# VH-VL binders against q9h9l3: the designs that were tried, part 76

Target 1, 176 residues: q9h9l3
Amino acid sequence: PRKMVAIDCEMVGTGPKGHVSSLARCSIVNYNGDVLYDEYILPPCHIVDYRTRWSGIRKQHMVNATPFKIARGQILKILTGKIVVGHAIHNDFKALQYFHPKSLTRDTSHIPPLNRKADCPENATMSLKHLTKKLLNRDIQVGKSGHSSVEDAQATMELYKLVEVEWEEHLARNPP

## First folded at step 22 (VH-VL)

Design z103
Fold by OpenDDE, look of step 22:
Structure z103 (fold): chain C 176 residues (1-176), chain A 124 residues (1-124), chain B 107 residues (1-107)
Amino acid sequence: as target 1 above (176 residues)
Amino acid sequence: QVQLVESGGGVVQPGRSLRLDCKASGFTFSDYEMHWVRQAPGKGLEWVAVIRYDGSSQYYADSVKGRFTISRDNSKNTLFLQMNSLRAEDTAVYYCAKEGYWQSSTFHRYFDYWGQGTLVTVSS
Amino acid sequence: EIVLTQSPATLSLSPGERATLSCRASQSVDDYLAWYQQKPGQAPRLLIYDASNRATGIPARFSGSGSGTDFTLTISSLEPEDFAVYYCQQYDYWPITFGQGTKVEIK
C-alpha cells in the first residue's frame, strides 16, 4: 500500500481586488501527524488581502517566505506517488497549480461514511471544524488569529483514519 | 464581469414540473459551488439547494428535498434546477447565486453574485 | 437550523443619520455571517461577508461587526440610495439561513 500524507494550505488574496486565491502557506503531515513540510510561501503577485483572520498570514510572514515556484517544487516532490488526504483538497491543488491523480486523492469533505459517522447529512459538505469537533471532540481554528495549516492537516488525517478501511474498500470497488 | 442569468420561470399548476436554467459568465464556473435561493412574494430569502464545483454532490433544504434536483454542466457554464411536484408554496422568485471565495478547509458560502431572478408561480 | 433574528423590523431615519441594524443567531455561527441589501424588484446585493469584510465596491459608510451570536450592520450616514431591506445570512451550519430582514425607510 502507498504511503499517505495530509495537506493543508493557507491562501491570501491577490489580483486587482484581492479575489484571486494565492498560496501563502503549505503544511504536509505524515500518517502519524508528523510535520513533513511547513513553509510560508511568497505569491508571485502582490498581496492585496492577507485574509489574516482565516489564513493566519501577516506581512511579517512574507519577509522570508519561500518563493512560490521553489515551494511548489518542494511540495510536489513530497506528494508524488503518495495518497494525499485533504479537506476540500481541490482548492489546495488549485492554489498549488497542481493536480494530483484522482485515484490517489482523498477529500475528507466528500466522504459520505465520514459524515454519517458524525450524524451529518451524507451529501452535505461539512467544514473541517465541525467534523473535527463531532468526531474527535477537538476544537480547531479557535480564535481570531487565523488557522494553523499544521493543525488542520493533522485533523484531516485523523478524520480520514476513522473511515480509512471502509473508504479504501469502497474505492477499490468503485475506482474514480 | 460576473453575470448570472436565470431563465425558465413561469406559471404552472400544482403537481407540475418546471426546469430553471442559470447561465454563468465572467468567472471560472467550475471552481465554485453554486446555489439556488428563492424569495416568495413579499417575503424573505430562503436557501434552496447547493451543488459542488464538479457536480459530485448536492444538498437541499428540507422544503424541497425529494422534489427538486440541482445539477450543472460545467462545459456550458450552466446551473439547473429541476422542480417536480410543485406546490403553491414554491411560488417565488428563484435566484442562482455564486459561492464566495474559496479557501482551504473552510467554506465561505456567502453569495457575492446573484442573478436577476426568475419568477415561478404555482397556481391552480 | 440556525435562526437569525433581525431588529428592528423597520427603521425610520432621515438622510445623514446613522443606522444600526442587529442580527442575532440562535447559536454561535462564528464569523460566518453576511449582510445583503435589497431594493424593490432587484436581487440582493452583498454588503458584508465574514462578519466584517466590506464587499468590493461597497461604500465605506457600510460596516459590519460582531461574532458568535450578535452582529451589527452600521451605516454611518444614510444616503438616499440606502433606503432598502437588509438581510443577514449565516453559512456556518446547514441549512444556510437568512434573517427575516430589516426595512430602512425614510422618515
Scores: ipSAE 0.906, ipTM 0.953, lowest interface PAE 0.6, mean pLDDT 96
Fold by ESMFold2, fold request of step 23:
Structure z103 (fold): chain C 176 residues (1-176), chain A 124 residues (1-124), chain B 107 residues (1-107)
Amino acid sequence: as target 1 above (176 residues)
Amino acid sequence: QVQLVESGGGVVQPGRSLRLDCKASGFTFSDYEMHWVRQAPGKGLEWVAVIRYDGSSQYYADSVKGRFTISRDNSKNTLFLQMNSLRAEDTAVYYCAKEGYWQSSTFHRYFDYWGQGTLVTVSS
Amino acid sequence: EIVLTQSPATLSLSPGERATLSCRASQSVDDYLAWYQQKPGQAPRLLIYDASNRATGIPARFSGSGSGTDFTLTISSLEPEDFAVYYCQQYDYWPITFGQGTKVEIK
């Protein structure tokens, strides 16, 4: 069977007024939640806003961070040919400047059966935090020091497992 | 410069339909989820609807669910609101609104840019 | 749905005074809270996002504070252009909701 991984990224603000989102951390876990990749990544442009409250990224993390081009190459080697699970995963791919095949992409923010299990409207984009609390009885992203992309990727994989059989059958019958 | 321009407002009878357009410029429209927010005369703000960046899904306030349809044409940088079965309580200024910056696992759904609004009056 | 209660409903002050506006959420919204200013006949203008970040072009006299359920917008010294209605908005959970507004008016 085709290998499956989950990805989560953290972004910082770059460009004018810090409004552009640039990759500063990426974590990838396997089906069992084991970490396959976890690196701080140095954006190719000046960081205007670390967004630390959300990203967990601080200036010291950038001192020895892997340059974006190198990190992107490492990450894409891991993702190639695999089913990739994420939450609002289009943002992760945008930050990587990468387009994964839609047939191999799973987005836990856009799976109606997952929302239904959480007693949420099927078309509402629910946050990872709220889905994880409702369906796994687990608090993630706690505190004010910023989020962990490892924690978030692991939670994303566990959420997908709850609907994996149903959703994979749906996609087989309804190719994207 | 980011600009949002609504059009299509007017006076309409209860039970009839109206379509609002919002033309966007100054940003990559297809990167952002877009919203409609309304304000009845002399009242506060009410969120109405959101549409996903690629147009693939929509979500609505309970007050309009089943009657309103949000849609978008990314090739024309245009957001739409089709309002069917209009009621007197739908009388409001309708704003289109753009979300703030995007992130991975968090959604920053504050509205950094608003259109000027277009008035819809539903009266017999 | 998350109810945002703003207080006071009306705040009557003189130019140069400090304004303190409150927004209380019916459940925690973390830092997913924004503040807007609206003048008659205009669209809302974003002042504060993510509880405490000042939006581009907003004067330093505006500041936001708080987290969870209790939030404050402070205007350190009111200018004539600051007399307006102020709304808070949460974006932690659907549906997106706004407070009912605080009108800041000349005493």
Scores: ipSAE 0.828, ipTM 0.930, lowest interface PAE 1.2, mean pLDDT 94
Fold by OpenDDE, fold request of step 23:
Structure z103 (fold): chain C 176 residues (1-176), chain A 124 residues (1-124), chain B 107 residues (1-107)
Amino acid sequence: as target 1 above (176 residues)
Amino acid sequence: QVQLVESGGGVVQPGRSLRLDCKASGFTFSDYEMHWVRQAPGKGLEWVAVIRYDGSSQYYADSVKGRFTISRDNSKNTLFLQMNSLRAEDTAVYYCAKEGYWQSSTFHRYFDYWGQGTLVTVSS
Amino acid sequence: EIVLTQSPATLSLSPGERATLSCRASQSVDDYLAWYQQKPGQAPRLLIYDASNRATGIPARFSGSGSGTDFTLTISSLEPEDFAVYYCQQYDYWPITFGQGTKVEIK
């Protein structure tokens, strides 16, 4: 438990067409849901689309945002050596331009027992909000003001806890 | 410039098999889910299948489940659709489609780019 | 599955007129809704994503609105090239589903 953290990032659109997803916020929580890290992050490139509806990021959040390079260092320091839980976590790592060891990665969007528990197809990638609703009877990402990466990270950790024992056993028998 | 180019369509008899290819370029192929969508002649659009960015998972429409297999070779930027036990109702133009932008905990599975499509005709 | 019902089935208008296309979902799909344009013999072209975001290269005359179950695609002033079939698509639930389409034809 002390070695496990959950991460969730918010991304904005950069590049000439805004199609590039760039890190704009990162939240990390411990096993108990306590916030270890929560910072707005300034992408190195001009933001074309804040994607506020989803990211919750607004222009004002970038005024004192932590530069990407600095934030990345801070985040990596926290993640190093930890089991990192996330939902579609490959996107978070991608945004961080970071590769976490697969053996230390837990992606709640790709845990068949979790889907099964939620009465969802095991091979279907389900959204965090749907799994959270089905398994935790909690609504997340409500409203139009954008997501909270803290809320999402906490939900992700709670979801993982539901299948932690069996999944860790599975991974022990079937190392990635 | 994003491009998706389907190939492999043709005329086949019921019960036969056919494999479709989709060659992708102009974007980081391995970062995105890829989908197949089909359209019967004169009809609407029907989602067929999806494959995760790394090929580790596939999901299918009920209409093709057990008969079709979606796969990908990221080293070749190519998406595949193996169609077995083809039926007349599988007759359609088949499009490969790229998912939209990627975000952390949400999936934006609209299709920002489509191939030109390849026609599959299943008839006796 | 989520059923998307588009209306009207056919919309007959003249160039310069305003077109309003409706897409209703059988249950809420939040803002996970896209609109496509398709012309004969061509692949669909993305117009709107996330309910109201105009895709790159799409003219300003196209706009999407709505959330939850009711969505609207508006073409403020029809151009000759806008006469086509339009589809809505939800991506909040599996399986991904499309509306049956609205044909915008010249009056």
Scores: ipSAE 0.912, ipTM 0.955, lowest interface PAE 0.6, mean pLDDT 96
Fold by ESMFold2, fold request of step 23:
Structure z103 (fold): chain C 176 residues (1-176), chain A 124 residues (1-124), chain B 107 residues (1-107)
Amino acid sequence: as target 1 above (176 residues)
Amino acid sequence: QVQLVESGGGVVQPGRSLRLDCKASGFTFSDYEMHWVRQAPGKGLEWVAVIRYDGSSQYYADSVKGRFTISRDNSKNTLFLQMNSLRAEDTAVYYCAKEGYWQSSTFHRYFDYWGQGTLVTVSS
Amino acid sequence: EIVLTQSPATLSLSPGERATLSCRASQSVDDYLAWYQQKPGQAPRLLIYDASNRATGIPARFSGSGSGTDFTLTISSLEPEDFAVYYCQQYDYWPITFGQGTKVEIK
C-alpha cells in the first residue's frame, strides 16, 4: 500500500539583497503525524536574510546544520514513491531542487473542496494558518518568533485528511 | 532589473472590450503570482485580480467578477487582463504588480514592483 | 473585507520635521501590511513590507512599526521629495485592500 507523508520547509533569503529563497529547514511527518525527518539545513550560499519572523531560523541553527546536498539526499529517499502532501508544495519542491510526480502530489493550498469546507472561495489560495483555524479550530504559527515546519507539516496532513476520500476519488477520475 | 510594462489602454464606449498586456522581465515570471491593481482618477488603489504562478486558478474583486479575465503566458513572460462589458466605473489607470519573495506556508502579497500603468477611459 | 483607515487625511509639515502616519485595520492582519508612496503621475513605490521591513533602495528615514490592527509609518526628517500620498495595504485576507491614503504636504 502506498504511503503518504506531509512535508513543510522553511526558507531563508540568499542571493542579491536576500531575495532568493533557499532551504534552511525541512520536516516530514507520516499519516499519523509522527516526525520522520526534521533537520536544519545549511544552504550552499551565504545567508543574507534569515527571515526569522517567518522561518524561525536563527544564526545558531546553522552552526551544526546538515549541508544542503546531504540533506537533499536524505529527504528525497523518504519522498520517493510516496504520496506527498504540502501547502503551496511547489515552493517546497523548488527549494529542494526536486520534481515529484504530479500524480503523487497533494497541495492543500489548491483543493477546491477544502476551501468550500472553510467557507472560502474555492479558487482563492488560502494560508495554512487560516485553513487550520477554520477547519481544525487550532491556532498555528502563533507569536513572532517564527514558524515550526513540524507544526505546519502536521497541520497540513490533518487538513488533507478532511478531504482525502473525496479528493483521491476525484484524482482517480481526473488523472493529472 | 525587474521591469513590468503595461499596454493596451485607451478610450472605449461602455459595453465594449479591451485587453491589457503586461510584459515582465528581470525575474523568474513563473515563480510568482501576478496581480492587476487599478486607480480611478483622483482616487485610491483598488485590487482587481490575481492569477496563480502556473495560471491554473484566478481570483477577482467583486466589482469585476464575471466581466474581467486574468490570464498569463509563462513562455512569453506576459500577463493579460481581458476586460469585457466595460462600464464608466472601470475608468482607471491599470497597473500590473509583482508579489514579494516566496515562502512555503505564508504568502507575501505586497507588491515590490509595479508597471508604469496604462489608462483605460470608458465614456460615451 | 478588511477596511484600512488611514489618519490623518492630510499632514501639513515643513522639511526637517517628523511625519507620523497611522493605518488601522478593522481586524487583525498580523504583520501582513505594506506601505507605499505615490507622487502625481507615477506608480506607487513600495516603502515597507511585512509591517517593518524597509524595501530595497528606501532611505533609512522611513520606518514602519506595529502589528495586528495598528500600524505606523514614520519619516524621521522630511525631505522635499517626501511630499506625496502614502497608502497602506493588507495581505492577510482576501480581497487585498488598501487604505484611502494620507497626503503629506508642505505647510
Scores: ipSAE 0.823, ipTM 0.929, lowest interface PAE 1.2, mean pLDDT 94

Design z103
Fold by ESMFold2, fold request of step 23:
Structure z103 (fold): chain C 176 residues (1-176), chain A 124 residues (1-124), chain B 107 residues (1-107)
Amino acid sequence: as target 1 above (176 residues)
Amino acid sequence: QVQLVESGGGVVQPGRSLRLDCKASGFTFSDYEMHWVRQAPGKGLEWVAVIRYDGSSQYYADSVKGRFTISRDNSKNTLFLQMNSLRAEDTAVYYCAKEGYWQSSTFHRYFDYWGQGTLVTVSS
Amino acid sequence: EIVLTQSPATLSLSPGERATLSCRASQSVDDYLAWYQQKPGQAPRLLIYDASNRATGIPARFSGSGSGTDFTLTISSLEPEDFAVYYCQQYDYWPITFGQGTKVEIK
């Protein structure tokens, strides 16, 4: 039985004009929502825009943050061999400079049955906030102080559980 | 330097087809969801379609569902819009548009770069 | 779908004056709102994203404010190049929608 985790990351703006997205926080939870990893991460390049309204990342968080190379190593050890669930998870993997096997990847932003349960168009990429409100009757990302990657990872796992049996069967019949 | 260049516009009769191309450069094309937005002469802006970064799913405005197909070729950095069963009300300048920065838990679907547009005129 | 209503339809002002443009959403769009400037024969130009952030290369005289349903674009002192049509756009929920535009013209 293959273990399943959910991941969520927060990014800051780096590079020209702060438009490159770089990893600054990563949270990983297990199937029951227990936190396996939650660290602020120092990008290897200069932070131009903390994007605090969304990321929740502030200058103070970077003072004792784990350097990217070290954090990446820790995170990849947790992810290896597991089914990894995320929302728009390709962005999390880009921020980690990593590609997880497609057969072990689950993206709650791209599961048509999940959208259908929410009475949303099956092909639209719905936000985590809207899916969580519609399907779990739960408000996440509340306020303007930025988002919690722990809260978001936990919500992502709860959403996946709603379609887990159906979607795992679908993937078994339709291997990527 | 980000650039988006549309081509393929022209004058066509109602009921006919036309394909628009948008060539992208100056950014990692496969990192971004891409959109078509149109503007009828003298009118405002109307969102038309979006395609996922890897081309695996598409979503359309109700006004074009079933008639238009958005697609992409990431090896050529090119976005396409196949327009079938064209109607007079499809007459517009068609823009391709790039989304802003990406994040994990939020989608920032404003358009930081636009092409200069290509005119499609549907008339008898 | 979320309707964005811009007011006024036309704003007639002189260079040096302050312009205040309104955009109202039919339901909350949180901070997922952008503003664009468009001149005749040109593509739209992004001014403001995420309600209040100035886009790259946009002068400080442009500012965005508001959240939820009520948003404002302010041009603190109009320059000759600022006479154009301005659109708001929401991206909180599908489909993406634009306001009908506010034309800022020389008085």
Scores: ipSAE 0.835, ipTM 0.934, lowest interface PAE 1.2, mean pLDDT 94
Fold by OpenDDE, fold request of step 23:
Structure z103 (fold): chain C 176 residues (1-176), chain A 124 residues (1-124), chain B 107 residues (1-107)
Amino acid sequence: as target 1 above (176 residues)
Amino acid sequence: QVQLVESGGGVVQPGRSLRLDCKASGFTFSDYEMHWVRQAPGKGLEWVAVIRYDGSSQYYADSVKGRFTISRDNSKNTLFLQMNSLRAEDTAVYYCAKEGYWQSSTFHRYFDYWGQGTLVTVSS
Amino acid sequence: EIVLTQSPATLSLSPGERATLSCRASQSVDDYLAWYQQKPGQAPRLLIYDASNRATGIPARFSGSGSGTDFTLTISSLEPEDFAVYYCQQYDYWPITFGQGTKVEIK
């Protein structure tokens, strides 16, 4: 448990059309849901779309945001050697321009037993909010002000705990 | 410029098989879910199938489950749809479609780019 | 599955007039809704995503509004090239579903 953390990131749109997803916030929590890291991050490129409805990011959050390279170093230091839990976590790692070992990665959007427990198709990629509602009876990502990466990371960790024993055994028998 | 180009459509008899290809360019293909959407002549749009960015998972509409297989080759920027046990009701223009932008814990599965479509006609 | 009902089925208007298209979901889909335009012999073209975001290159006369179950596509002043079929699409629930379409035709 002490070797496990959950991560969730928020992205903004960069590039000419705002279609490039760039890291703008990252939150990391431990097994108990305690916040280990939560920072606004300044992308290296000009922000075209804050995607506030989803990201919760506003222009004011970028005023004192941590530069991407610095934040990346801080985050990687925390993640190194840990089992990292996330939802569609490949996107978080992509935004971080970082590759975590597959054997140490847990993606709650790709755990069939979790979907089964939620009475969802095993091969369907379910949203974090839907799984959280079904399995934890908790509403996340409510309102129009945008997501909280801390809330999302905590929810992700709680979801994983529901299937941790079963899934870890599965992975032990079937290493990636 | 993003481009999606479907191929492989044609006329086949019921019960036969057909494979569709979709060649992608102008974006990082391996970063996105890819989808197939079809449209029967003179009718609306129907979602058919989705495949994860790395091909590790597939999900299908009930109407094609057990008969169609979606796959991809990221090294070739190509999406596939293997269509088996074809039925008359499968007659449609088949579009490959790219999902929208990606965001953590949020899926934006609108389709910002479509191919021109390829016509599949199933008739005796 | 989520059923999207578009209304009206057909909208007959003249160039320069305002067009209002409705899309109603059988249950809330939050803001996970898109609008497309399709002309004969062409693939659909994305107009609006995330309920109210205009896609790149789409004219300002197109706007999307609404949340939950009721959504609206508005064309403030119809241009001749705007006469087409319009579809809404939800992507909050599996399976992904489309509305049956609204045809905007010239009066």
Scores: ipSAE 0.914, ipTM 0.956, lowest interface PAE 0.6, mean pLDDT 96

